VH-VL binders against Stromal cell-derived factor 2-like protein (SDF2). Designs and how they scored, part 12

Target 1, 181 residues: Stromal cell-derived factor 2-like protein (SDF2), of Arabidopsis thaliana (Mouse-ear cress) (q93ze8)
Amino acid sequence: VEITYGSAIKLMHEKTKFRLHSHDVPYGSGSGQQSVTGFPGVVDSNSYWIVKPVPGTTEKQGDAVKSGATIRLQHMKTRKWLHSHLHASPISGNLEVSCFGDDTNSDTGDHWKLIIEGSGKTWKQDQRVRLQHIDTSGYLHSHDKKYQRIAGGQQEVCGIREKKADNIWLAAEGVYLPLNE

## First folded at step 20 (VH-VL; from z1 with light chain H58Y)

Design b1
Fold by ESMFold2, last read:
Structure b1 (fold): chain C 181 residues (1-181), chain A 119 residues (1-119), chain B 112 residues (1-112)
Amino acid sequence: as target 1 above (181 residues)
Amino acid sequence: EVQLVESGGDLVQPGRSLRLSCAASGFTFSNYWMSWVRQAPGKGLEWVANIKQEGSEKYYPDSVKGRFTISRDNAKNSLYLQMNSLRVEDTALYYCARENELDYGMDVWGQGTLVTVSS
Amino acid sequence: DVLMTQSPLSLPVTPGEPASISCRSSQSIVHSEGYTYLEWYLQKPGQSPQLLIYRVSYRFSGVPDRFSGSGSGTDFTLKISRVEAEDVGVYYCMQGTHWPYTFGQGTKVEIK
């Protein structure tokens, strides 16, 4: 199954099976922007991300996403964009990953390069991929470091410039728009 | 703009009950654990209870366990503390506080509501 | 329960001078995953408590650089490098590692 622009998908961290998550809880450190974490539950309405092209490209809803494409990921419930910058992440001090902007406000901090592991030419469900942030060069990353002061801790998500096993993500559950022609 | 407002404090006799309320505004209440913390006049702070986002987990110190019940109504952005079998040593300002799931601790506090237990 | 003991309990200071507050726990407050949930709160006169420091040494958003926390295991310190008039109030350490959460007795910082 092809991942197309307009699809709403969950992104699963391969090693831990946590899904990329966000909601209206700003960081109390770093940028103060909306937090992005890994969530342990499979059934979670705050783990859906809409695949969008960057402005100024010819890609349209229903087009396949090619290897090496620069994309944006919009958080479905809050309409903010997956974002990164040089602020430190709360637990590990790596590159902070947040949600920022809205339907009408997006900048280059929202741009991610899709890197398909192996020889695939277009993005498909359950395919191993990395997302590399354009401005910082950090890979979207997670690890078994949790927010645990209170029960049911979520997992830290951050950016790391080194290519590691912990930067591998899979498109898991979602509403996949049909491929154009 | 982020605000917690306690109410329901009163003067009561030992053995009676009171229910405290805390109204939340300016943030998404259902995303946060909530706590009650009390401060006896001229004394320090004592944690009294907390409750998970959906209300399924609740914790208490032994000093109030079995007498106090924390609850919440996320549709009303409200936190409650039911206090039964009140004792003179329960006399205090009762604060509600927001606990942050990202390990920052109690990052927002209300102004408190006074409970006096005497006679 | 974990007993948190602060010293001194009263700390008169001259503006511009440093201040230091000690907090000791009756047992280790290192969580099983290795983090220590030791927090510092300031209660200014007539106000509610406010969070200053979380996880021993990290400043919460908006807290001035002059505040720093340190320590490990059972022995913790809050330092104010140059006390300002707005820093007066009662400082509490609190451990959030073990149920129930417990506070120190408070340290009242006043201008001489």
Scores: ipSAE 0.661, ipTM 0.874, lowest interface PAE 1.5, mean pLDDT 93
Fold by OpenDDE, last read:
Structure b1 (fold): chain C 181 residues (1-181), chain A 119 residues (1-119), chain B 112 residues (1-112)
Amino acid sequence: as target 1 above (181 residues)
Amino acid sequence: EVQLVESGGDLVQPGRSLRLSCAASGFTFSNYWMSWVRQAPGKGLEWVANIKQEGSEKYYPDSVKGRFTISRDNAKNSLYLQMNSLRVEDTALYYCARENELDYGMDVWGQGTLVTVSS
Amino acid sequence: DVLMTQSPLSLPVTPGEPASISCRSSQSIVHSEGYTYLEWYLQKPGQSPQLLIYRVSYRFSGVPDRFSGSGSGTDFTLKISRVEAEDVGVYYCMQGTHWPYTFGQGTKVEIK
């Protein structure tokens, strides 16, 4: 199944199987923006992200997402954009990944380059991909380091410039819009 | 603006009951654990209870266990503390505080509500 | 319960001078996963407590960099590099690793 612009998807971390997650809880340090974590649950409404084009581009809803394309991911529930910058992430001290802005407020910190592993030309479900942040060059990254204070279980999501196995994500569950002919 | 406002504090006799409330605004209440912390006049802080987002977990110290019950109504953005069998040593200013799952502690506190237990 | 012991309990400080507060736990407050949930709170006169430091050494948003936390295991320290008038109040350490949460006695910082 093709991942098209406008599709609402869950991104699953390949190694840990955790889904990219966010909700209205700000970081206590760094940017102070809405936090992004890895969530172990498969069924959770806070793990949906809408694939969006960068403003000013020609891509539209229903178009395939090409390898090498710069995209934005909008958190479905809070309408904020997956974001990164040079602030230190809370646990590992890597690049902070957060959610920023809203439907009418976005900047280059929301831009991620889609990199499909292998020879694939367009993004598909269950395909191994990396998301590289344009401004920082950090790859969307996760690991077994978790927030453990009171509940435990959510992984840190951060950016790291080194290309590693922990940078691989797959589009898993989602609502996929039909491909434009 | 993120805000917590406690209410319900009163003067009561030992053995009586009292119910405190905490009204939350300016944030998504259901995303947070919530705590009660009290401070006796001229004394330090003592943690009293906390509750998970959906109320599925509650924790108490031995000093109040069996007498106090923490609860919440997420639809009303409200936290409660039911205090039964009150003792003189329960006299304190009671704070509600927001508690997150990102490893930093109680980052938002109310102004407190005063509970006085006296015969 | 984990006993948290602060010292000193009273700390008069000259403005511009450094301050140091010790907090010791009766047992290790290192979580099984390796994290240490030691927090510092400040209660300014007539105000509610406010979070300063979490996880031993991380400053909460908006906290000036003159505040720093350090330590490990059972021994922890809060330092103020240059005390200002607005730093007056009672400082509490708290462990959040073991149930129940427990606070230190508090350290009253005053200007000489």
Scores: ipSAE 0.907, ipTM 0.943, lowest interface PAE 0.5, mean pLDDT 96
Fold by ESMFold2, last read:
Structure b1 (fold): chain C 181 residues (1-181), chain A 119 residues (1-119), chain B 112 residues (1-112)
Amino acid sequence: as target 1 above (181 residues)
Amino acid sequence: EVQLVESGGDLVQPGRSLRLSCAASGFTFSNYWMSWVRQAPGKGLEWVANIKQEGSEKYYPDSVKGRFTISRDNAKNSLYLQMNSLRVEDTALYYCARENELDYGMDVWGQGTLVTVSS
Amino acid sequence: DVLMTQSPLSLPVTPGEPASISCRSSQSIVHSEGYTYLEWYLQKPGQSPQLLIYRVSYRFSGVPDRFSGSGSGTDFTLKISRVEAEDVGVYYCMQGTHWPYTFGQGTKVEIK
């Protein structure tokens, strides 16, 4: 299934099977922005992300997302944009990944380059991809480092500039908009 | 503004019961574990209970286990502590505290409600 | 239960000078995942406790950089590089690794 602009998808971390997650829990460190984590459950309403183009480009709702495209990912329930910057992540001290902005407020910290592994030309469900943050060059990354003090079990999500197996993601579950003809 | 406000503290005789309340505002209450911590007059801090976001897990130290019950109502942004079979040793200022799922610890505290147990 | 022992229990300080508080646990507070959930809290006179330091050495949001935490194993230290008048109060260490959570007995910091 083709991932199109406007689709609401869950992004699964390939190695750990945790889904990219956010909700109204700000970091108590770094930026203080809304936290982004990996969540172990498949049934989670806070793991949906809407694929959006960068403003001022020609891509429209229902268009396929090409390899190498710069995109934004909007958290469905909070309307904030997947974001990164030079602040340190809470566990590993890597690049912090957060949610920031709203429907009308977005900045360049929300821009991610889609990199499709292998020879694919457009983004499809279950395809191995990386998301590279434009401003910091960090790849969206997760690892088996969990928030465990109160048995929450969510994983740290961060940015790391090196390509590693732990920055591969799959579009898993979702509500996929039909491809334009 | 993030706030926790406790209420329900009173002067009671040993063996009686009290129910404490904590009203939360300024944050999404259902996203956080919540704790009760007490402080006897002139003494240090003692953790007495916590509860998971949806209320399915609750933990207590031996000093209160079986006598105290923590609960929450996420629709009302409220945390509760039911204290049964109160003892003189339970005399304390009882704080409501928010526990952060990102391992920061107890990052927001209320001002406390005083429970005095005396004959 | 893990016993947390602070030293000193009373710490008179001169403003502008450093201060150091020791906290020792009766057993390791390293979690099975390898992290140590040692926290420091300050209770100013007439106030509720406030979080200063989490996971041994990290400052919580809004905490001045004159506060630093360190330690490993069973021995932990809070340092204030230059004490200010607003720093007076009772400092508690707390371990959050093992149930039940336990606090140290407190260190009262006050101006000489």
Scores: ipSAE 0.678, ipTM 0.879, lowest interface PAE 1.5, mean pLDDT 93
Fold by OpenDDE, fold request of step 21:
Structure b1 (fold): chain C 181 residues (1-181), chain A 119 residues (1-119), chain B 112 residues (1-112)
Amino acid sequence: as target 1 above (181 residues)
Amino acid sequence: EVQLVESGGDLVQPGRSLRLSCAASGFTFSNYWMSWVRQAPGKGLEWVANIKQEGSEKYYPDSVKGRFTISRDNAKNSLYLQMNSLRVEDTALYYCARENELDYGMDVWGQGTLVTVSS
Amino acid sequence: DVLMTQSPLSLPVTPGEPASISCRSSQSIVHSEGYTYLEWYLQKPGQSPQLLIYRVSYRFSGVPDRFSGSGSGTDFTLKISRVEAEDVGVYYCMQGTHWPYTFGQGTKVEIK
């Protein structure tokens, strides 16, 4: 199944099987922005992300997402953008990944380069991909380090410049819009 | 913008009951554990209770267990503390506090409501 | 219950000089997953407590870098490198690793 712009997807961390998750809980360090974590549950309404183009580009809803394309991911429920910057992440001290802005407020910190592993040209479900943050060059990253005080074992999601196995994500569950003819 | 406002504090006699309320605003209340913490006049802080986001878990110290009940109404953005069989030693300023699940702790506190238990 | 013991209980300081507060737990407050949930709270005069330090050594947002936390196992320390007038208040350590949460007695920091 093709992942098209406008599709609402869950990104699953390949190694841990946790889904990229966010809700209205801010970091108490770094940017103070809405936090992004790895969530262990498959059923979770806070793990949907809408694939969006960068403003000013020609891509539109229903278009295929090409490898190498710069995209934005908007959290479906909070309408904030997947974001990163040079702030330190809470647990590992890597690059903080957060949610920023809204439907009318976005910046280059919301830009991620989609990198499809292998020879694939367009993004598809269950395809191994990396998301590299444009501004920081950090890859969307997760690991088995968890918030454990009262968070039920949610994983830290951060950015790291080193290309590692822990940078691999797959579009798993989702609502995929049809491909434009 | 983020705010917690306690209410319900009063002067009561020992053995009586009292219900405290905490009104939350400026944040998604249902995303947080919530705590009550009290402070007797001129004394230190004592944790009283907390409750999970959906209310499925509640914890108390022995000092109030069996007498106090924490609850919440997420639709009303409200936290409650039902205090029964009040004792003189329950006299304190009662704070509600938001617990940030990202291992930070109690990152937002209200101004407190005063409970005085006296004969 | 985990007993948290602070020392000193009263700490007069001269502005600009450093301050150090000790907090000891009666037992280890290292979580089974390896993290230590030791927090420091500051209650300024006439105000509600506010979070200062979490997980032993991390400053909460907005906390000046003159504050630092350290320690491990059962022994923890809060340090203020250069005390300012606005730092006056009562400092509490709290363990959040074991139920119930328990606070230290508090350390009253005052300006000489």
Scores: ipSAE 0.889, ipTM 0.937, lowest interface PAE 0.5, mean pLDDT 96

Design b1
Fold by ESMFold2, fold request of step 21:
Structure b1 (fold): chain C 181 residues (1-181), chain A 119 residues (1-119), chain B 112 residues (1-112)
Amino acid sequence: as target 1 above (181 residues)
Amino acid sequence: EVQLVESGGDLVQPGRSLRLSCAASGFTFSNYWMSWVRQAPGKGLEWVANIKQEGSEKYYPDSVKGRFTISRDNAKNSLYLQMNSLRVEDTALYYCARENELDYGMDVWGQGTLVTVSS
Amino acid sequence: DVLMTQSPLSLPVTPGEPASISCRSSQSIVHSEGYTYLEWYLQKPGQSPQLLIYRVSYRFSGVPDRFSGSGSGTDFTLKISRVEAEDVGVYYCMQGTHWPYTFGQGTKVEIK
């Protein structure tokens, strides 16, 4: 199934099967922005991300997302954008990944380059992809490092500049808008 | 903006019961574990209970286990401590505290409510 | 229960000078996954406790960089590189690795 602008998807970390997650819990370190983590549950309303183009481009709802495109990912429930910067992540000290902004406020810290592994020209469900942050060059990354002081079980999501197996994500569950003809 | 306000502290006799409340505001209460911590007059801090976001897990030290019950009402943004069979050594200022799921510890505290247990 | 022992219990300081507080646990507080949940809290006069340091050495948001934590296993230290008047109060270490959570007895820092 083709992933189009306007689709609401869960992004699954290939190695751990945890889904990209956010909710109203700001980091107590780094930027203080809304936290982004990996979540172990498959039925979780805070794991939906809406695929959006960068403002001022010609892409519109229902268009396919081409390999190499710069995109934004909006957290469905909080309307904030997947974001990164030079602040340190809480566990590993890598690039912090957060949610920032709102429906009317977005900046270049919200821009991610879609990199399709292999020869695919457009983004499809179950395709192995990386998301590289434009401003920092960090790949969206996760690993088996969990927040476990109080039995929470969520795992750290961060940015890493090196290509690693742990930067691979799949579009898993979602509501996929039909492709424009 | 972020605030915890305790209430319900009183002077009571040994063997009686008391219920403490903590009102939360300025944050999404249901996203956080909550704790009660007490401080006897002129003494240090003692953790006495915590409770998971949805209320399914609760933990206590042996000093209060079986006598104290922590509970929450997420619709009312409220945390409670039911204290039964009160003893003189339960005399303390009782703080409500927020625990952060990202391993920061107890990052927000209330002002406390005083419980005095004496004849 | 894990006993947390602080020293000194009273620490008079001259403003602008460093301060150091020791915290020792009766057993290892390294969690089975390898992390150490050792925190430092400050209770200023007439106020509620506030979080300073989490996981041994990381400053919580808004905490000045003159505060630093270190240690491993059973021995931990909080340092204040240059004490300011606003730093007076009682400092508590706390372990969150083992049930129940336990605090040290407190170190009162005061201007001399």
Scores: ipSAE 0.664, ipTM 0.873, lowest interface PAE 1.6, mean pLDDT 93
Fold by OpenDDE, fold request of step 21:
Structure b1 (fold): chain C 181 residues (1-181), chain A 119 residues (1-119), chain B 112 residues (1-112)
Amino acid sequence: as target 1 above (181 residues)
Amino acid sequence: EVQLVESGGDLVQPGRSLRLSCAASGFTFSNYWMSWVRQAPGKGLEWVANIKQEGSEKYYPDSVKGRFTISRDNAKNSLYLQMNSLRVEDTALYYCARENELDYGMDVWGQGTLVTVSS
Amino acid sequence: DVLMTQSPLSLPVTPGEPASISCRSSQSIVHSEGYTYLEWYLQKPGQSPQLLIYRVSYRFSGVPDRFSGSGSGTDFTLKISRVEAEDVGVYYCMQGTHWPYTFGQGTKVEIK
């Protein structure tokens, strides 16, 4: 299945199988913005992200997402954008990944470069990809370090500049819009 | 603005019951564990109870277990503490507090409601 | 229950000078997953408690960098590098690793 702009997808961390997750709980450190975690459950309405183009570009809903393209991911329920910056992440001290803004408020911190592993030219379901943050050069990253006090074992999501196996994500469950002819 | 407001504190005799309420506003109440913490006059803090987001888990210290019941109504953004078989040593200012699931702790507190148990 | 013991219970301080508060647990408060949930709270006069430090050494948002937490296992410390008048109040350590949550007795910090 082709991943197109406008599609609502869940991103699964390849190594841990956790899904990229967010809801209205702010960090108590760093940016203080809405938190982003890895969620172990397959069924979760807070793990959907809408693939969006950068404003001012030519891409539109239904277009294929090309390798090397700069995209935004909008959290479906809270309408905030997947975001990163130079603040330290709470567990590992890596780059903080958060949710920022709304439908009318976005900045360059919401920009991620899609990198498809292998020879693929367009983004597809179950395809190994990396998301590299434009401003920080950090890759969307996760690991087996978890919040354990009362969070039910959600894992930390952060950014690191090193290219590692823990940077690999796959589009898993989702509502995929048809490809434009 | 994030806010917690406790109510229901009163003067009661030993053996009586009392129900405290905590009204939450300015945040998504159902996303948080909630806790009650009390402070006897001139004394330190004592944790009383907490409850998970959907109420599926509740925890108490032995000092109140079997007598106190924590509950919540997420539709009303409200936390409750049912206190039965009250004792003189239960006299305290009772705080409700929000627990942040990201391992931070109790990051928001109310102003408290005073419970006095006296014969 | 885990007993949390603070020392001293009273700490008179001069503005501009450093302060240190000790907190000891009767048993290890290291979670099975390796994290230590030791928190510090400050209750200023006439106010509700407020979170200062979480997981032993991390400052909560808005907490000045003159506050620092350290320790491991059963021995923990809160330090204020330069005490200010606004730092007056009662400081509590709390363990959130084991049920039930337990607080230290509190340390009253006052200006000399």
Scores: ipSAE 0.907, ipTM 0.946, lowest interface PAE 0.5, mean pLDDT 96
Fold by ESMFold2, fold request of step 21:
Structure b1 (fold): chain C 181 residues (1-181), chain A 119 residues (1-119), chain B 112 residues (1-112)
Amino acid sequence: as target 1 above (181 residues)
Amino acid sequence: EVQLVESGGDLVQPGRSLRLSCAASGFTFSNYWMSWVRQAPGKGLEWVANIKQEGSEKYYPDSVKGRFTISRDNAKNSLYLQMNSLRVEDTALYYCARENELDYGMDVWGQGTLVTVSS
Amino acid sequence: DVLMTQSPLSLPVTPGEPASISCRSSQSIVHSEGYTYLEWYLQKPGQSPQLLIYRVSYRFSGVPDRFSGSGSGTDFTLKISRVEAEDVGVYYCMQGTHWPYTFGQGTKVEIK
């Protein structure tokens, strides 16, 4: 199944099976922007992300997402954009990944390059991909480092400039809009 | 503004019960663990309970276990402490505090409500 | 329960000078996953406590850089590099690694 612009998807961290998650809990460090974490459960309304093109491009709803495309990912419930910058992430000190903006406010910190592993030309469900942040060059990354002081169990999500096995993500559950001809 | 406001503190006799309330505003209450912390007059701080976001996990020190019950109503943005079998040593200012799931600790506190237990 | 012991309990300071507060735990407060949940709180006169430092050495948002935390295992320190008048109050260390959470007795910092 093709991932198209407008699809609402969960992004699963391949190695740990945690889904990319956000909700209204700002970081108490770094930028103070809305936190982004890995969530252990499959059933979670805060793990949906809408695939959007960068403003000013010709891509339309239902178009396939090509390898190498620059995209944005909008958190469905809060309408904020997956974002990164040079602030430090709370556990590792790697590049902080956050949610920022709203339906009418987006900046270049919301731009991610889709990198399809292997020979695929377009993004498909369950395909191994990386997301590289344009401004920082950091890959969307997670690892088995958890927020566990109060038994929460959510996993840190951050950016790392090195390619590693821990920057591989899969489009898992979602509402996949039909591919345009 | 992020705010916690406690209420329900009173003067009561030993052996009686009292229910404290904490009203939360300015943040998504259901996303946070909540705590009660008390401070006896002229003394230090003592943690007395906490409760998970959906209320399924609750923790207490031995000093209050079996006598105090923490609860929450996420629809009303409210935290509660039911205090039974009160003792003179329970006399304190009782604070409501927000615990952050990202391991920052107790990052927001209320003003406290005074409970005095004496005969 | 983990006993947290602070010293000194009273710390008169001269404005502009450094201050240092010790906190010692009765047992290791290193969590099984390797992090130490040692926090510092300040209670200014007539106010509720406020978070200063989390995980031993990290400043919470809005905390001035004159505050720093350090330590490991059972021995921890809060330092104020140049005390200001607004820094007066009672400082508490707290461990959040083991149930139940426990606070130190407090250190009252006041201007001489």
Scores: ipSAE 0.656, ipTM 0.874, lowest interface PAE 1.5, mean pLDDT 93
Fold by ESMFold2, fold request of step 21:
Structure b1 (fold): chain C 181 residues (1-181), chain A 119 residues (1-119), chain B 112 residues (1-112)
Amino acid sequence: as target 1 above (181 residues)
Amino acid sequence: EVQLVESGGDLVQPGRSLRLSCAASGFTFSNYWMSWVRQAPGKGLEWVANIKQEGSEKYYPDSVKGRFTISRDNAKNSLYLQMNSLRVEDTALYYCARENELDYGMDVWGQGTLVTVSS
Amino acid sequence: DVLMTQSPLSLPVTPGEPASISCRSSQSIVHSEGYTYLEWYLQKPGQSPQLLIYRVSYRFSGVPDRFSGSGSGTDFTLKISRVEAEDVGVYYCMQGTHWPYTFGQGTKVEIK
């Protein structure tokens, strides 16, 4: 199944099977922006991300996402954009990944390059991909470092400039908009 | 502005009951564990209860276990502490506090409500 | 229960000078996954407590860099590099690793 602009998808961390998650819990460190974590459950309404083009491109809803495209990912429930910057992540001190902005406010910190592993020309469901942040060059990354003081089980999500197995993600569950002709 | 406001503190006799309330505003209450912490006059802090986001898990120290019940109503952004079989040593200023799922600890505290247990 | 013991209990300070507060636990507060949930709280006169330090050594948002935490296992320290007048109050350490959570007795910091 082809990933199109406008599709609402869960992004699964290949190695741990955790899904990219956010909700209204700001970081108490770094930027203070809305936190982004890995969530262990498959059923979670806060793990949906809407694939959007960068403003000023020719892509529209229903178009396939080409290898190497710069995209934005909007958190479905909070309407904030997947974002990164030079602040330190809470557990590992890597690049912080957060949610920032709203439906009408987006900046270049929301821009991610889609990198398809292998020879694919367009992004498809269950395909191994990386998301590289444009401004920092960090890859969207997760690892088995968990928040466990009280409500255990969510993983840290961060940015790391090195390619590693832990920055491979798959488009898993979702509502996939039909491909335009 | 993120705020927690406690109420319901009173002067009561030993053996009686009292219910405390904590009103939350300025944040998504249902995303946080909540705690009660007390401070006897001129003394230090003692944790007395906490409760998970959906209310399914609750924890208490032995000093209050079986007598105090923490609860929450996420639709009303409210936290409660039901205190039964009150003793003189329960006399304290009772704070509600927000616990952060990202391991920061108790990152927001209320002003406290005073409970005095005296015959 | 884990006993948290602070020293000193009273700490008169001269503004501009350093201050140091010790906190010792009766047993290890390293969680099974390797993290240590030791926190420091400040209660200024007439105010509710506020979080300063989490996980031994990390400053919470908005906490000045003159505050630093250190330690491991059972022995922990809060340092203030240059005490300001606004730093007066009672400092509490707290362990969040083992149920029940327990606080130290408090260290009252006052201007001489």
Scores: ipSAE 0.687, ipTM 0.885, lowest interface PAE 1.5, mean pLDDT 93

